VH-VL binders against Protein PARTING DANCERS homolog (PTD). Designs and how they scored, part 5

Target 1, 248 residues: Protein PARTING DANCERS homolog (PTD), of Oryza sativa subsp. japonica (Rice) (q6l5b5)
Amino acid sequence: MERSTHSTGWTCLPPPPPEPAAPGRGVCAMSTSWRDKQQPSLINFIAAFLAANSYRLNFLSISPDFIFNNGELSVAFIFETNWDCQNEGAVFSRVNMLKRQLKHLYVVVAVPTKEQNESFNRSYHKYGMKLGFPTFVPVTDPEMGFEKIVKIAHALGVCKQQDIISRLKNEREQAVQCTDSFLRVLTSIPGIDNHDANALAQAIGSIEAIAKASKKFILENTDLSTDKAETIVRFFRDPQYYLSPKIN

## First folded at step 23 (VH-VL)

Design x2 (from w1 with light chain D93E)
Fold by OpenDDE, last read:
Structure x2 (fold): chain C 248 residues (1-248), chain A 119 residues (1-119), chain B 107 residues (1-107)
Amino acid sequence: as target 1 above (248 residues)
Amino acid sequence: QVQLVQSGAEVKKPGASVKVSCETSGYTFTDYGISWVRQAPGHGLEWMGWISAYNGDTNYAQKLQGRVTMTTDTSTSTAYMELRSLRSDDTAVYYCARGDFLSDAFDIWGQGTLVTVSS
Amino acid sequence: DIQMTQSPSSVSASVGDRVTITCRASQGISRWLAWFQHKPGKAPKLLIYYASRLQSGVPSRFSGSGSGTDFTLTISSLQPEDFATYYCQQYYEWPYTFGQGTRLEIK
């Protein structure tokens, strides 16, 4: 009695395919010049934070300190990690330069002290910044500042996506409405059914074009009967036909 | 002083629409977004949506999409929230609040508007 | 959607007591958490923003702590005016969501 030791080969189920990496939220470009002026601890924080939020970090030679690209939207940031009360002019000069070049620009400024905050507020008025663009975002510390940057970038991206979706939806709805109206008009013609209307739509395309189409053209390009083709031509060309009471 | 003042209580029938106003004062209207939050009787706070007073961008809670419209009037510094196709479960106190992704939190709130939906 | 879970749902305490309320997010929200006090017939009042920052005009007996997913509101010495419902709120991403609330009642 040979005990066939059925070696139950534990088929190591292949590890479930890695869950498709949640589509990255986007790309963050960091200015190399900005990076080089910062403490390594802040850079490490930023890198870790971006990774945690599904952003890819690239170091580039760019004029703004950061550019976030969330699909179709690019948002630029100036990030002052410590407001210098003696160098206000330089910041605003840079802001003025970049605001002319960039459609979406935000200025995040860390103002941890009351003095810095007051200085910032005074400078804002001094340099005549137009209300609304660019948007200035005061924060208390650099970490909060960067978190805010990411939050802003993400929110704007979401808004943009929603706008696109809404636009597309509206366009589709309009297209459908147009089609429905088209069909309604054609099927209002005695003897013309939905099939006929669709055939006309496909062959000729618009009510205006149908109205100008010859009987011959309709017959050559559709499967409509001679009678139907004639009816269509009469409907659009003979005002008396339109006014003739449907004899039930 | 920064203030948000909402319109008065409303009583509506099912299927009707309600439009609540939120008049703001004491700050530059376009500097902040407005969020709307509601509280049904016996329930917690529910975020409804947000509108930018600057550019009119909006984000609505998915549950309310298609039924809610938020608008702003910069000339009067007033935000509006319209809710359509009202149901009994829309009975709630509705709040406007100053706050968006640019701000630190909802720091200023309106006094609330009671909307009652009853057959 | 980010779910916010508060604990406890209700707490009974006496004047002078230390009260702690916790809030847990279903995902990391950094420090984008606010605490609100809500009294019947009144508008919600912001107490804490950015997890630990005290709103201007709020008494120092209120404090917030935490980051990521776990947050705490502490009232160091409960006052009679503090009996209310408290809500945590994430404003990390849309839709913004609130905890279910914690009702603080007098013992």
Scores: ipSAE 0.880, ipTM 0.949, lowest interface PAE 0.6, mean pLDDT 92
Fold by OpenDDE, fold request of step 26:
Structure x2 (fold): chain C 248 residues (1-248), chain A 119 residues (1-119), chain B 107 residues (1-107)
Amino acid sequence: as target 1 above (248 residues)
Amino acid sequence: QVQLVQSGAEVKKPGASVKVSCETSGYTFTDYGISWVRQAPGHGLEWMGWISAYNGDTNYAQKLQGRVTMTTDTSTSTAYMELRSLRSDDTAVYYCARGDFLSDAFDIWGQGTLVTVSS
Amino acid sequence: DIQMTQSPSSVSASVGDRVTITCRASQGISRWLAWFQHKPGKAPKLLIYYASRLQSGVPSRFSGSGSGTDFTLTISSLQPEDFATYYCQQYYEWPYTFGQGTRLEIK
C-alpha cells in the first residue's frame, strides 16, 4: 500500500499585487546644504515622515531649505532647527532675499527656550518684517517643525486644488450660460432653429459678429437657407424688424 | 485679551438662510484662520469649515458644500458664516474658533450662537 | 475622512479619582490631536494640543499622550469643575473631525 504522499504543493499565492501606491501627495526637495548641517537623526526622521505621508524626497541644490511641490503649487520653506540668538541677522537676510524670489515662502523656526522665543520676537520687529509675508511659524522642536512644514504644504496644496476646481467650474458655467444666451437670442429670430443657431455659433462665434456679418458671409460659411440668412441680417440691421409684432 | 464674540441667537424657517458673525479682538486678525463648529442638540461637535483671514481661502465640510459660505471682513476683524436652505437638522449651537493649519489647535472660541430652525 | 473614536462614551467617577479617556483615529495623524472640555452653555475649551501639550491656563492635572492612531487624555485627580463632556479632535487634515465625546459624570 504505497502511501502516495500527496505533496500538497503550497501554491504560494503570489503576493497580492502591491496596493497601488496611494497617489503620491507630491515631491519634497531638500536642500543639500541644509541637509549637511543637520544631525543624521533628523534627516532620518524627515525621510521616514515623508515616506509615511506619501511624499517623494529629493536632494537638490536649492536656496530654500525645502520646496514642496503638490502638483501646480510649489511652496518654499526656511527651516531653522535651532534659533541662534546671535545670528538673527543672517536668518533675516536670507528671508529677505528669498521672499523677493518666491511667492510662497514660510519660515519655520524652532524656539525651544523662552530666551530663544523672546529673541525671535524681538528680531522680528527689529528687522521690520511685514506682517503676513513671509509667514513665520515658531515651533518647540525640529520634529514638530517638520511635521508642521508637511502639514502646511499639504493644506496649501488642497486649497490650490480647490481653487482650480472652482475656477474651472465657474468657467464652465459661464460658458454654458453664454451658449444658452446665444442660442436664445438667435432662436428668437423667426425661422431660426437650434440647428441654425449652432451653425452660426460654429461659423461666426458671437452675436456681435453675426450682427456684423453679411448675408453672403453667412451663406458661404453656414448651411442656412437664403431666406434665413436674409432674416438674420434684417433682424440685426433693420430697427423696424424688431418692432414688428410677432403675428402669431 | 483675545476674544471672539458672536452674534445673537437666531430663529429661522426651513428654507431660509442664516448669517452668523464672529467679531475678533486682541490679536492680528489676519494671522489666524477661523473655523466654524456646530453642535446639534444631543449630538457631538461637528466641524463645518475653515476660512483664512489672510487670503480668503476656504475649506468646507462636504456635507455642507453648496449651502455654507464663510467670509471675513478685515476692516472689522469679523468672520461670517452663512448657511442657506436651512433644515430642521441645522438646529444647533454654532461656534467660531480661532485656528487653522498654521496654528496648533482651536485655542479661542466664540460663546456660540443658537440657531433654531422651526416651522 | 478620518474617524475619531472615543472610549468610553460615558464615565462615572468621584472627586479625586483618576480618569482616562482614549481616542483612536482611523488613520495615522501624527500628533495633530487636540482635547477639548465642553460644558453645557459654554464654549469648548482647549485642554491639550499636539497630543500632549498643555494649553496655557489649563491645570496640570490634565495630560495627554499618544501618537499615530492612539491617544489618551488623563485627569490625575478629578475636581468638581471637571465634570463635563470631553472631545478629541484631529487637525491633521481636512475635514477636521471630532470624537463622539465622553461624558464625565459624578458618581
Scores: ipSAE 0.886, ipTM 0.953, lowest interface PAE 0.6, mean pLDDT 92
Fold by OpenDDE, last read:
Formats: C-alpha cells, structure tokens, sequence
Structure x2 (fold): chain C 248 residues (1-248), chain A 119 residues (1-119), chain B 107 residues (1-107)
C-alpha cells in the first residue's frame, strides 16, 4: 500500500504587493564630502529621519551639502554642523559662491554656545550678507538643524505644488471662460447654433480669426451652410448688418 | 533690547472691527514672523494666526478664516491684526509674539491688548 | 489639527517641591514643542523650546523632555515666583496649537 504522499503544494501566496509606498515626498541628495566630515551618528540620524519622512536619500558629489528635490523644485542647503569661530571666512566664501549659482539656498548653522552664536552674528554682518538671500538658520544642534532643513524643503515643495495647481486651475477657468464667451458671441448671431459655433472654434480657433475669415474659408473648413457662412461674415464685417430691420 | 509693544485696550460693539498694532524694536523686523495669540476670560491660549514680516505670507486659524487679517509695515516695523464681525466671544486679551518654526518658537511677546466686545 | 493635551489641569504644590507637567500630542511632532509660563496680567513667557532647550534667562530648575507625542516639563525645586499657568504648544505644523494649560497653585 504505497502511501501516495499528496504533496500539498503550499502555493506560497505571493507576498501581498508592497503597500504602495506613500508617494515619496522627494529626494534628498547628500554631499559625499559633507558626509565624510560628519559623525556617523549624525548620518544615521539623518538617514532615519529622511526615511521616516518619506524621502529617498542619495549620496552625490555636489557642491551644496544637501539638495532636496520635491518634484520641480530643488532647494539647496549649506549645513555647518559646528560653527568654527576661526574659519568664518571660508563659510561665507562658500555661501557667496553658491548663492550665485542657486536660486534657492539656505544656510543652516549649528551654534550651540554663546560664543559661537556671537561669532556667527558678527560674521554675518562683517561679510555683508544681504537680508533674505540666502536665508540663514542658526540652530542649537545638528539634529535640530537637519529637521529644520527637511521642514523647509517640504514646505517649499508643497507651496510650489499648490502654486502649480492654482495656476492650472486658473488657466482652466480662463480657458472655459474664453470658450463660453466664444460660444456666446457666435450663437448670438442669428441662425448660428452651438454646433456651428463649435465647428468654427475647431476650424478657425478664435473670434478674431473668425472675424477675419473669408466666406470661402469658412465653407472649406466647416460644415456650415452657405447662408450661415454669409451671416457670419456679415456679422463681423458689415456695419449695416445690425441696422437691417429684423424681418419678423 | 527686543520689544514688542501693542496698542491700547479697545471696546467694540458686536459686528464692529478691531485692529491691534504690535510695534517691534531691537531686532531686524523682517527676520521673524509674528503670531497672534488670544486668551478669552477663563480660557487658555489660542493661536490665531501667523504672518511673515519678510514676504507677507500668512496662516490663519480656520476658526477665524474670513474674519482675521494680519499685516505688516516694514517701514515702521509694526504688525497689525484686524478682526472683523466681532462677537461677544471675541472678548479676550490679544498678544503678538515674535517667532516661528525657524526662530525656535515665540520667544518675545507683546504686553497684550484687551479687546472687549459688548452691546 | 494637532490636539495638545496637558496633565494635570491643575496642581497644588509647596515651595521646594518637584513639579511635573505632561503634554501629549495627538500625532508625532518630533521635538517641536514649547513650554510657556503665563501669569495673570503678564505676557506669556517662553521657558522651553524644541522640547528640551532652555530659553535664555530661564532658571535651570526648569527642564523639558520628550519627543514624538509625549512631553514633560519639570520644575526641580518650586520657587514662589513659579506659581502660574503653564502651557505647552506645538509649532510642528499649522495651525499651531496650545494645550489647555496647567494651573500651578500654592498648597
């Protein structure tokens, strides 16, 4: 009696498709040169923080210490994790160089001590930094600094997206309004219906163009009747058109 | 010394508007945002909104949306808060405060402005 | 909106006592929490920012701790001038929100 070992093929249900990764907020590029100068603990913190905030971390050879890309917006950061009171000039030299190349630049500086803070403030004035660009963000510690970096990057990204959405919305609204106005004008012409108006819109495109269009052109490019085409031409070109008694 | 000095107490009727000023000194005005916070009698602190003195960006509490307007005058380093369509429950001490996320919270406050709304 | 819940709503203590006030956020706010002292007729005073950073000029008897959702303000040895209402406030995201306050009264 051969025991037919029914190999119950445990069809390994394919692991549930990874939950669609919450659409990543963006990409963070970290300078390799900056990384190599930092304590491993800070790098680990940054990596964990970025992951927790849905940012992908890439290590790149870039001039800024960080570049955040949230779609169409890229924001650059200089991050001084420990202000050196004796090397102020180097920092500002770098700032001056990068600010000329980048539209969006922030400088985050860790100044944990009073002395460092005072040094930074003096230096800021000494090197004639223009108010507003770049934005300087003094912080008490590097972790705080990086969190601010992420928040700034995120806020700017969101703002840009909203701006784009708003712009698109406005453009659509304007387009619709224009279309409506277009149709209203054309359908105000006796004998011209929505179909005719749409045909004209598709064939000619604008009221101005229609106004300049010849009867022949209209007839060649639309399905309008000869009478309708004539009416349109008269409407736009014949001042007497409005003076003719409405034959009721 | 960094100071925020607010305008004096106001008494208003329901439906009226009030505009409170907050004059700042001792620092670069455009470097900080200004928040407005109020406290009604017997209640806690309530954040009303924020304005950037740099670019004029604002964020208002939803509860006050449409009734509150915050503005700044860089020439005088003064922030303003206007509250419209006043109600009795708008009776409160109103504070301006310097600071935001970038500047590590509200570190300097005005002395407060009492606004009383009564019929 | 992020809700901030303080505990307790009131506390009675004596001079020299250790006092602890807690604040809980409805969602993670990292360390973007501030503590304020508020006395009647006076403007609120910042005590702690970024959860644990002591504001300049604030006595060292004040300390803050916590991250994420749970935060604590501690007064190590209560002084007569410390009797006031204390508020936590998140400034992690808009709208900024305060806790309901903790009234510290003399026993």
Amino acid sequence: as target 1 above (248 residues)
Amino acid sequence: QVQLVQSGAEVKKPGASVKVSCETSGYTFTDYGISWVRQAPGHGLEWMGWISAYNGDTNYAQKLQGRVTMTTDTSTSTAYMELRSLRSDDTAVYYCARGDFLSDAFDIWGQGTLVTVSS
Amino acid sequence: DIQMTQSPSSVSASVGDRVTITCRASQGISRWLAWFQHKPGKAPKLLIYYASRLQSGVPSRFSGSGSGTDFTLTISSLQPEDFATYYCQQYYEWPYTFGQGTRLEIK
Scores: ipSAE 0.731, ipTM 0.863, lowest interface PAE 0.8, mean pLDDT 90
Fold by OpenDDE, fold request of step 26:
Structure x2 (fold): chain C 248 residues (1-248), chain A 119 residues (1-119), chain B 107 residues (1-107)
Amino acid sequence: as target 1 above (248 residues)
Amino acid sequence: QVQLVQSGAEVKKPGASVKVSCETSGYTFTDYGISWVRQAPGHGLEWMGWISAYNGDTNYAQKLQGRVTMTTDTSTSTAYMELRSLRSDDTAVYYCARGDFLSDAFDIWGQGTLVTVSS
Amino acid sequence: DIQMTQSPSSVSASVGDRVTITCRASQGISRWLAWFQHKPGKAPKLLIYYASRLQSGVPSRFSGSGSGTDFTLTISSLQPEDFATYYCQQYYEWPYTFGQGTRLEIK
């Protein structure tokens, strides 16, 4: 009695195809000049953090230290990884230069000590920075600083996307309302149906234009009957026609 | 002293709207965003949305999208939250809090506003 | 949305006890976690931000730790005024989300 050990071959179902990598959140451009001044450990941290957050890192010769591109929004960052109390002027000179060129500029400054923080605050006032532009973001350490940069870039990207969506929605709604209003007006004319109204819309485009259109023009550019075309012209040009009580 | 002071308690009927105010003082209003958080009876804290006092940008919780509107008045340093089409499940204490993606968490809170939605 | 799960949901302790509350995020949030104390009829109070930083004016008996997905709030020696509900909150990305809360009650 040969016990046929049915080796139930556990067909290892191939791991489900990796969920399509969430479309990358965007691109981070890092200044080569900034990179070269930093500790390799920080660069590695940044690279890893960006990867973890679905950003592609590119090294470029750019004036800001970072540029984040999240779709249609580009945000620039100055990142001072260690506030130098003796080099305040250089930082603010750079800030003043870049703020004139860039619409979205943030300055992240690591101020780990109270002294540095106080120095930064004094310098901010000394150099007459207008409140709000650019936005300064003090942090305690470079890692936190970069995380903050990513958070800011992402948040701003989200806001921009929402704005676009809202705008598009509003435009669509307006377009629909306009169309509906247009149709309502035209179909209120005796003998004019939705087909006629649409034909007029396509051929002439606006109520104002229709009101100015000649009978001949309507007939040449639409499939409306002579009677309908005449009715339309009368409706818009004959005050008596408009005022004539609809003898229902 | 930094302070957020909210408007008083409200009682509303279903389908109505409520507008809660949050007056801020002790800091530059435009330097921080305002978030709104609510707590229904017997439930935890729920984030409702955020508004920038600087540029008016907003982000709302998806659950409240279309029903909530947040606004700011820089002249009075006041934030507003309007919730429309009120339901019984909107009964909650509503809080404004100072904080956004530029700041480190919600560090200052209003005292809360009870909104009761009852038939 | 990032889900925040606190443990335990409730804890009974005595004055002087060490209390530990944990919070787990459904995904990595780095250190963008805050802890709040909430008492009935009062506004929530920020205790800890950026996972481990003590908010100004908060007693040193409160401490936070953790990064990524797992976080802990510790009260080293419980005081009578510490009986409250505690919430963790992620502010890594929108929507911001809270844990379900941990009620700390007197034993």
Scores: ipSAE 0.894, ipTM 0.959, lowest interface PAE 0.5, mean pLDDT 92

